Miniprotein binders against q9h3h3. Designs and how they scored, part 37

Target 1, 235 residues: q9h3h3
Amino acid sequence: EDGFTAEHLAAEAMAADMDPWLVFDARTTPATELDAWLAKYPPSQVTRYGDPGSPNSEPVGWIAVYGQGYSPNSGDVQGLQAAWEALQTSGRPITPGTLRQLAITHHVLSGKWLMHLAPGFKLDHAWAGIARAVVEGQLQVAKVSPRAKEGGRQVICVYTDDFTDRLGVLEADSAIRAAGIKCLLTYKPDVYTYLGIYRANRWHLCPTLYESRFQLGGSARGSRVLDRANNVELT

## First folded at step 20 (miniprotein)

Design GT11
Fold by OpenDDE base, look of step 20:
Structure GT11 (fold): chain B 235 residues (1-235), chain A 103 residues (1-103)
Amino acid sequence: as target 1 above (235 residues)
Amino acid sequence: DPEELKDLLEKLLELIVRAAERALRAIKEGNPDEAKWLIIKARIIAYILIELLDDEEIKRRIERALELLKEALRAIEAGDPKKAEEILREVIEEVRRLIEELK
């Protein structure tokens, strides 16, 4: 990843968060309507700014699917940011453990598996698999970025409720793999996002907690998950 | 690439302005929760900027904007939407000045 790619992606994500979302909510919409919704709004065709001929005429920030058990709770992000600023002022050492404790204290525990895919059939198929897994209750919530004018890679985000629950994170990986996804996955806690911590930071913190690689013919789980902080394989 | 960095900085500054303007509208529309979320987003962008900036003067001005955004959150929580609007207008003006100075 050249130069400031991570910060560029962050800026695009922040911009997208402020625009309207296309949402399928399984709590209020019958599961039988999912296929029609996926056909109407394939992520490779939905455009970020509502280009002529696209399924959307207005800007779309994200396409999202909410599962039956989804409850929007981001925790105390305001308190987290205040504590973070106080910590910086204190001059105390900042470590991944520090961020973990801040996250726990302020109940900011969500995280996400990330995958980047080129626009096209493979992306749309991957998204359909993820969306179905969410509606079926194997996953809680997922979103995908719409197509940009430049035709760059689109991102699918699959959320988990607690990045400190290793088993829950691994279960989500398994569900993603069961949906037929074979690409590289990276797991990032939201606490790093809320504090503006990316690859280039003065504390040398790595926002990627886990990495999942698919292996052909490998163990029953079909992927190897690496703990990036400890450089240990978990599967 | 210095040009790439400059473009990124401008983009991030514009996003702070956009978030603050939308927060201001949300307050006027009687949606304080949306306003708070947008202010939090603006604060995240400010954190990113602070990590990218080498100029100490610009960095200090972004830190001031960050503090003002925190005060706006407090004003909303205190039930003083007019004070929050005033603070957000100040943030918008300050960040727009920075954008013009970087051009």
Scores: ipSAE 0.873, ipTM 0.944, lowest interface PAE 0.5, mean pLDDT 93
Fold by ESMFold2, look of step 21:
Structure GT11 (fold): chain B 235 residues (1-235), chain A 103 residues (1-103)
Amino acid sequence: as target 1 above (235 residues)
Amino acid sequence: DPEELKDLLEKLLELIVRAAERALRAIKEGNPDEAKWLIIKARIIAYILIELLDDEEIKRRIERALELLKEALRAIEAGDPKKAEEILREVIEEVRRLIEELK
């Protein structure tokens, strides 16, 4: 239920990071091969541990698509962690502002829009739309979790390269909506992930920076985006 | 739910061991960049774990593991993979003992 949901999901994600990934890499693979790849590996059928009847016989941690312009750079994560530990002993306040400054100082600026969907056609259709947007250049990189043996919702993560660039984050939201996705989206900067800050944290920090809700007849982008820290609508 | 928390804590501890074992393997295979990322991951898991613990002795033991992991990163940066391996084996041993004590 709601007890330690974020921490359980974090543990599952950390485990998945260490297993093999299924990757469509547009930097090395022609875009014309994407539709066949999507049909071969729908996320509702790719299993976490290689269940009988699945397209994969070995464990899969993540299914991912890398765009032509994808240039991975996580920044100075080691320095970020060291500075975080020093901050905790300094007596200075720990706030969303100090986390933002740490992220800027160490160039750990990436973040992601998250969506959770049940296995089935809706999930596979949403992933296919996101994957096409990545290969076409409207998005840079995305991943989706495979089907777990016990079932439940799966997650799609759509990355952006700078959470402080509001225009870039909102443009990614728009590209997601253009792919036909109408569910709730939440945005989390990677700085919180690298510092292990989830729901259960002593500082009562909220790792969700933005929420995006699709609305009928709404804004130019078809969504309403709320800044959770400042309680301000961005759209 | 105390049983749900216990299962989560055990899973996180086992993930630290898995990350450290993978880092040790990466060092032996001559992949120091991969080893550094696995050590960083182990430290992330430790950060999550500390926020869930209420036992001060167990928290101190995890904080010692965090310091050892930081030292392992420094050893890799200094070009001393044998020191990093020694440190990682110590982390694995300490966390495995803790897992058995919590059962």
Scores: ipSAE 0.873, ipTM 0.943, lowest interface PAE 0.5, mean pLDDT 91

Design GT4
Fold by OpenDDE base, look of step 20:
Parts: C-alpha cells; sequence; structure tokens
Structure GT4 (fold): chain B 235 residues (1-235), chain A 102 residues (1-102)
C-alpha cells in the first residue's frame, strides 16, 4: 500500500458515514424479502453519488445488513479519546497492550473483518453470501461500500462484538468462509479507527490483529488465521 | 510526495469543515446524538492531521482546534448547546483559514 492510501481510505469511509445508508434490517423485515432487496441493490451497481442509471438517485454511503441479534453498542468512544490524549501527554510508552486495555476500560470492543473486491459479479455474489449469513444469524452485521466513479475496489466489512474474544473472531472467519469467500481477510479493531491509528503511525502499532488466508484442503475451517502481533498461526 | 500530502491535508480539512457545518445544523434540530458522533469523527480527523503535519505552525493550529473541540465536547456533555454552537463557529472559521493557507 503506497504512501497514505490508508488515510485516504479512512477519509472516504468517514465521508461515506455522513451520507444515507441502504439498510436491510432483519429485525423488522422478513428474511424472505432479502433476495429481492439484494437484486434491487447489488453493490456493484449502487453508486456512491447516485449516478444516472444506478439503482440509487441520491448519494449512498454504505449498503448494510443487520441481523436479528444486532444491537449497536459503540461503548464510551469519547472517554476513550480523552484517555488516549491524556496518555500521549503523559509520555508513557504506547503498546498494543496499552490500546487493548484502553478499549476494555471504555468498552470499545468492536472489530471487523475486511475484504477488498473489484466491482462485478464476484463482489455481488460475496455480498449476497454475507448478507444471507447475517440474516440467518451466523453473523451479526455487515456493510459494503458502493461503487465509486473511478471503479476502484469495494470493501465488505463484517463486524464482531469483541476483538478480545479470539473464538468469536475465528467463528466469524469460519462463517465468512462458509459463505464461499476465498479472498484475503484482515481483522481490525475499531479502537484503532477511533484513535486515528493507521499503518504509518509514530508508535509502530499494527492496526491489523489478524490475517485470514483461504486454504484448499486445509483444516475444517478452510482458512489459515495468523495473529499478526505475535506472528503465530491460530488455525 | 509533498503534493500527495497536501492533497490529503486539504481533503481532511474540507471533511472537518463539512462535519462542523453539519453539527451546527444538528444543534438547530436538537439532535444531540448526531452532534456527538460528528465531534467524535472530527476528533479522528484531527488525530490523522497531527500525524501528517510536519510544519510547526500548522501543527500548533491543529492542536488549538483540537483543544477547542475538547471544550465543545465538554459543553455538549453539560447540555450547554449555545456554548457548543459558539465554539463550533470558531472552529469553522479556523478550518476555513487553514484551507486558504494550503
Amino acid sequence: as target 1 above (235 residues)
Amino acid sequence: DPEEVEKLLEKLLKLIERMVRRALEAIERGDKDEVKWLLIKARIILYILEHLVTDPELRKKVEEVLEKLRKAIKALEEGNLEEVKKILEEILEEIKELIKEL
């Protein structure tokens, strides 16, 4: 990833968070309507700014699916940010363990598996598989970026409630693989996002905790998950 | 590349400007939750700016905006929406000036 690509992508994501979302909420909408909704709003055709001929006439920030068990809880993000600023002022060493403790203290425990896919059938098929897994209760919540004018890669984000729960993170990887996804996955806690910590940070913190690679004929999960902090395979 | 950094700085500053404007509109609607989240997001952008900015004068201005943002967050927690509005208007003018200096 050349230069400040991560910061550019972060700025785009934050800009997208300000625009309306297309949401399928399984708590209020019957699961039988999912296929019609997916057909109406394929992510490869939904445009970021509502281009002529797209399914959307207005800007769309994200396309999202909420599972029946989804409860939005971001924790105390303001308290987390205040504690982070105080920590920087203190001159104390900042480590991945420090960030983990801050996240726990402020209950900011959410994280996400990320996959980047080119626009087209493979993306729409991947999204349909993820959306179904969310509606079926195998995953809690997912979102996908709409098509940009430049035709760049779109991102699917699959969230977990607790990045410190290794089993829950691995179960989400297994559900994503069961949905037929074979690309590279990276797992990022939201605490790094809320603190503006990307790859080129002055503390040399890696915001990616886990990497999942699909393996043909491997373990029952069909993936190899690497702990990036410890450089240890978990599966 | 200095030109790439400058383009990113401009993009981030314009994004803060949009967030602050939207927060001011949210105050007028009485939507405190939207204000809260916009301030959280503006704070994230300021953290990114602190990492990208190498010029000492520009860095100082970013730190001053961050301090004003802290005061706005405190005022929001206290329910003093008039003070929040005042501080956000000050931040908006400072961000506009920073954009012009690029």
Scores: ipSAE 0.878, ipTM 0.946, lowest interface PAE 0.4, mean pLDDT 92
Fold by ESMFold2, look of step 21:
Structure GT4 (fold): chain B 235 residues (1-235), chain A 102 residues (1-102)
Amino acid sequence: as target 1 above (235 residues)
Amino acid sequence: DPEEVEKLLEKLLKLIERMVRRALEAIERGDKDEVKWLLIKARIILYILEHLVTDPELRKKVEEVLEKLRKAIKALEEGNLEEVKKILEEILEEIKELIKEL
């Protein structure tokens, strides 16, 4: 909410995008190899820069799992960026609604559930559950940051292909909860990332679209999901 | 906090420098898709910079780099990799100068 923390984290994430990734790709690798891969590369032990004691000696940007049905589709990001620049000079108000329409028009519909966990068993267990859900087909693609600094939180990103498809987003939340994850989840559409819009933006836009809190009682889905843009509960 | 903002500006500029250098290497390999995505990412960083910078002269330079990046993207769409390379080399030198001014 303040102090440019989101912009610093965004810069680090973009830097990590450019370093080598450790990928389990279910499209080309049998699912039976997943457990060995997870044991070899626990995210709490894989270091960002290949420090001594890491399972790998080279830098790692991300650890990722691609599901069998993963079909990358970022949409028309170049057109999105051009239209965004035109919108800013048009005099038209910039609102969550205009961002949503821009994303729809250019087919930049992907987004992600985010969770932040300290390094250790809880992180490694959560990642293993997510990775298994991906290779089993309940989720499409996920990634987790490696360990960069002792005591610092790491992030797991679970992608969905259409932030406007609320049922699909809720199904991904449910799959995450079924993996035993009880922490706060926040959902960010990729359109905000591609336009460089973070918490300290001059339009006071909120890049977090949905928020999920685990709840023991209630529906078959064990979470309470809030639509932050409309201040309404989806569950 | 002016010191925190300067640290973030330097971090972002160095990241653009890295992206541009990688894009120049990708041009040598003929990897047009890698060039495209590196330029998309550089554009994102320039959006962040443009939003953070308050000094009018520095903002003008950031906007000039953005305009050159648009030309590079258009040249890439047209398949003119020699023009893309020329523009990216100009951007690289401008980014190095911006880092020194911090």
Scores: ipSAE 0.829, ipTM 0.924, lowest interface PAE 0.6, mean pLDDT 90

Design GT5
Fold by OpenDDE base, fold request of step 22:
Structure GT5 (fold): chain B 235 residues (1-235), chain A 102 residues (1-102)
Amino acid sequence: as target 1 above (235 residues)
Amino acid sequence: DPEEVEKLLEKLLKLIERMIRRALEAIERGDKDEVKWLLIKARIILYILEELVTDPELRKKVEEVLEKLRKAIKALEEGNLEEVKKILEEILEEIKELIKEL
């Protein structure tokens, strides 16, 4: 990823958060409607700004699916930010452990598996698999970026409630793999996002905690999950 | 590449401008939750700017905007929407000036 790509992607994501979302909410919509919704709004065809001939005439920030167990709780993000600024002012060392403690203290524990895919059938198929897993209760919530005008890669984000719960993070990876997704996955806690910490930061913090690589095991589809902080395989 | 950095800075500043404008609109609607989240996001952008900006004068201006944003957040927590509005209007003008200086 050349130069400031992460910061550009962050800016695009934050801009997208301001525009309307296309949401399938399994709490209010029957699961039987999912296939029709997926057919109506394939991510490879939904355009960021509602381009002519797209399924959407208006700007779309994200396409999202909410599971039945989805409860939006971001914790105390403002308190987290204030504590982060105070920490910087203090001149105390900042480590991944420091961020973990800040996240715990402020209950900002959400994180996400990320995958980047080119627009097309593979993306739409991956999204359909994820959306089904969310509606079936194997995953809580997921979103996908719409097609950009430039035709760049789209991102699927699959959230977990607690980045400190290794088992929950691994279970989400397993569910993603069970949905047939074979690409590289990276796991990023939202605390890094809320603090503006990307790959090129003065503290040399890596916002990616885990990487998942698809592995063809004998009869079972699996992944190898690497803890990036400790350089240890978890699976 | 300095040109790449400048383009990113402009993009980030324009995004803050948009967020602040939307927050002002949300204040008029009485939507405190939308204001809160917009200020959170504006704060994130300011953190990114602090990491990207090397020019001392621009850095100082970013710090000043961040301090005003802290005051706006505090005023929001206190329920003083008029003070929030006032501070956000000041921030908006400062951001517009920063965009012109790029």
Scores: ipSAE 0.883, ipTM 0.949, lowest interface PAE 0.4, mean pLDDT 93
Fold by ESMFold2, last read:
Structure GT5 (fold): chain B 235 residues (1-235), chain A 102 residues (1-102)
Amino acid sequence: as target 1 above (235 residues)
Amino acid sequence: DPEEVEKLLEKLLKLIERMIRRALEAIERGDKDEVKWLLIKARIILYILEELVTDPELRKKVEEVLEKLRKAIKALEEGNLEEVKKILEEILEEIKELIKEL
């Protein structure tokens, strides 16, 4: 057990959602401006609260890149939450299958690959590669947390639009690896986030659907992807 | 563990307080989408609180806040922003009291 690390991170993420974001939006900004923007706002130097000497003087919640084809659609999240509460009082079993069905019924299908990296060159390099992949159209949308404290890990989130589309999730993994990223990736459907379900939950649900590990000799671009529910390698 | 849980509870309650205050500001601007998303997020935090809270009296108060939030969400769906504002002000007062009782 890791205490309440996931709950603290969730609280920090939701607080960050409320602060201003630094966004490169390929739908309105020429792709030729991306490199200058990346150089101005490296995630290891952009500070959460606008510390002296940082590129930002105001708080920043997230640094994000939106691709040309980004079309936000979160689905029926309020209906999902209402149905979730009804399910809990219905006497029906709460299983990974019932969570999946709720997500499908309410069209809350998005999910994300997550990676955690320490501040520094490796984080900035990884982010730059992902941002380029988004602008070039291999990925849809990504965000990275700013630096909140010295030595703390930061998170990069790479979104996909349908966690039930296994091929699409694996294609996003491949695009992340093609950007040179070799660290552990975990995939979490957004349904778990909207229902406040983290590793320490009373239903013993596992919110991580897939794990991706880079290894020499992997099937595609060096990835081995494990389905956590079935303990089955997909690649 | 008990002191770490209390710190997390305080953090979560203060985050709800911030979300409710922001939602009240959004109502004044007529930004119904921002209100909707703030209430969605407040609901997530209440779900997290329900998992963390073991004290029966505190749990009862968390459930009362969640019930009021459900009513605010229904009022928002009906377009009754005056009722949403009234309920959110009640929630805000209850959240402030919960923070003091930690």
Scores: ipSAE 0.858, ipTM 0.938, lowest interface PAE 0.5, mean pLDDT 90
Fold by ESMFold2, fold request of step 22:
Structure GT5 (fold): chain B 235 residues (1-235), chain A 102 residues (1-102)
Amino acid sequence: as target 1 above (235 residues)
Amino acid sequence: DPEEVEKLLEKLLKLIERMIRRALEAIERGDKDEVKWLLIKARIILYILEELVTDPELRKKVEEVLEKLRKAIKALEEGNLEEVKKILEEILEEIKELIKEL
């Protein structure tokens, strides 16, 4: 990390948001079609800008799966942004508690588990497992970045609807692990994204709220989920 | 570091330009929700720019763009799409000028 890695990634993600998405929507598409769709659009082969020989001829920003119960609700983001600006001019201190209250007041409660994987079979296998978990109802919505030309790591995002609901966040972690995923997961509330707050910020806020590690060799096998703000294990 | 910051500034400004152009297209289609979300995203980028910019003159210009964006958002809430279009065209020209000055 060179001090601006998060800002570059944020810019790329926002640019990707503006390009077409490849979506499997379980609300309108039979679950029996999922395996064919996954085979047609493996994330290691879908290219960001439609390279020759890839399954897509046009740019793709994201590959996504929406679950049967997916009900989009971003909350009052414009009100959040206005209140944030007012808070900064008020002279009140800006703390993790202030951000949490702002998110609650404006109902901007969504967040996501993130994992980064290199292009290849492991990425495609992880995505397929997550996509099936979404269609089967264990997860609500997930997306994965397409292959970049430089061949760097790709990201899978698994969303939850309320970062203050620790049980719901832990249930999503469990569903991800049940899909066979053992890598490090980090959890970021969307409030930080909508306010442009990344790792190098002047308030020293930590946008990563939770960290999940899969423990293989300890006294108990399973996820260990750490609350990064309080250095407290939740599991 | 200084060259890396300039690359990031250029990337962010070009992304705002793209968002404003798309928002102007959405106004022509009457898609108020798309306009709203594009302005939300442009606001995020302006927040990031405020954190990155150290030059006082450039910071002042970024704040002036953010103030215009606030006015565009208010006009959108009032349903005044003609005013939104006017303000977004002003923002677009200011962004294009900022990119040239890099």
Scores: ipSAE 0.848, ipTM 0.933, lowest interface PAE 0.6, mean pLDDT 90
Fold by OpenDDE base, last read:
Structure GT5 (fold): chain B 235 residues (1-235), chain A 102 residues (1-102)
Amino acid sequence: as target 1 above (235 residues)
Amino acid sequence: DPEEVEKLLEKLLKLIERMIRRALEAIERGDKDEVKWLLIKARIILYILEELVTDPELRKKVEEVLEKLRKAIKALEEGNLEEVKKILEEILEEIKELIKEL
């Protein structure tokens, strides 16, 4: 990825967070309406700025699905940021362990599996599979970016409640694979996002904790998950 | 590429400007939760700017904005919305000046 692609994507994501979301909330909407909603708002056709001929006339930041067990609690993000700034001022060494401890202390434990797909049938099919898994309670919450004017890849984010719960992270990977998704997945804790930590940072911190690769005929999980911090295969 | 960096800096600064304007509007509506999240996001952008900016003068200005943002967050936690508004107006002016200097 050339130059400042990660920072550009971060800026686009934060800009998208400010615009209206298209949400299917399984807590308030019957599961029987999901197929009609997916047909009305396919991610490959929903445009970021409400382009003529799109399903949306107004800007859309994200398309999201909330499961029955979804909790919007993000923890104490302000306290996390304050503690991070105090840590930088202290001149103490900053390690992945330091960030993990900050996340635990401030209850900022959410993380996400990420997949990047070109606009089209494969994206819409992947999203439909994820949305069903969320509504069925196999996953908690997911979102997908709308189509950009430039025709770049769209991102699907599948969240887990606790990046320190290795079993929960692996269960989410298994549910994504069971939905028929075969692309590369990367797992990133939200703590890195809230602290502005991307691939090229002064502390040499890697924001990607796990990578999942699809495997034909292999383990019962249908994927190989690599722990990037320890360079160990978990499955 | 210096031109690529400049374009990214402009994009980030304009995004902060938009967030601060929206936070000021949220204060007038009494939506403290929206204010809180906008300040969190503005803080993230400032962290990105601290990593991207190499010019010492611009770096100092980013640090000054971060310090003002800390004061605004504290005032918000204390329920002093008038002080939050005042500080955000000061930040907004500083961000506009930074955009003009690019």
Scores: ipSAE 0.883, ipTM 0.949, lowest interface PAE 0.4, mean pLDDT 93
Fold by ESMFold2, fold request of step 22:
Structure GT5 (fold): chain B 235 residues (1-235), chain A 102 residues (1-102)
Amino acid sequence: as target 1 above (235 residues)
Amino acid sequence: DPEEVEKLLEKLLKLIERMIRRALEAIERGDKDEVKWLLIKARIILYILEELVTDPELRKKVEEVLEKLRKAIKALEEGNLEEVKKILEEILEEIKELIKEL
């Protein structure tokens, strides 16, 4: 009943998509310039609407880093949406399997690891580590939200290109952890985002495919990753 | 709970309004790719509204907006920007009415 936090965050994210982005694009910018860029635009100081005294004078929706091999490939999203609507009127059951098949059929395979951090040094340090991993080729593309006027947690999104490639998703988790990040990570395939499926949905689908929890122990070496769809541990 | 739902509905409807206005501006610049992505996002918001709305009359109006959006998307695929503009202006007026009814 009180699950509307995801819908509010989704609305804010879609609004942010429409405002200008601050982008470090490794395809056109030398890697040696990254540290200066990170120092100029720490996510805890870049303001959503260009507050006085911030590094940006204009609104910023997202701060992003594109890796050397980044090639945008959203797939057939309009076809996905049309097929989704047809599926709903067809009488066929709506299951995690049918969503997976829609995503495969329309080549909408991207997904993202998400983390939420309070503004401050920990956020800026985490972002810097992720950004370096992207420029060095361990990750493909990432973005972080700017500081909102009212404060609160900010989000880092680390994209992968194929949620059905379990090893690739786990490799991205490992690269995130190698950057020193110890907080909870959740993984959401983009198909759920494009279909507007969040926690409070009538099909009782779980939009979070994986959870990653950091642990240090003799039996568990690094992340403990749970597959939420099948309720099995992958690591 | 009803107050939270009403605030979220208003936020979502105002976001669609902003997306449609931006899409109309993109049409004037001939930027079909920007129009496409704005309509994809508007469609997502309508899906969210369908999950959220319990009132049958409001649900019917949301469905009518979604149908108009489908027609606009088809017109865009055909390159008929004049038709896209006409439909988007109709959607804009319907969205403004829905916001006032809250």
Scores: ipSAE 0.834, ipTM 0.926, lowest interface PAE 0.6, mean pLDDT 90

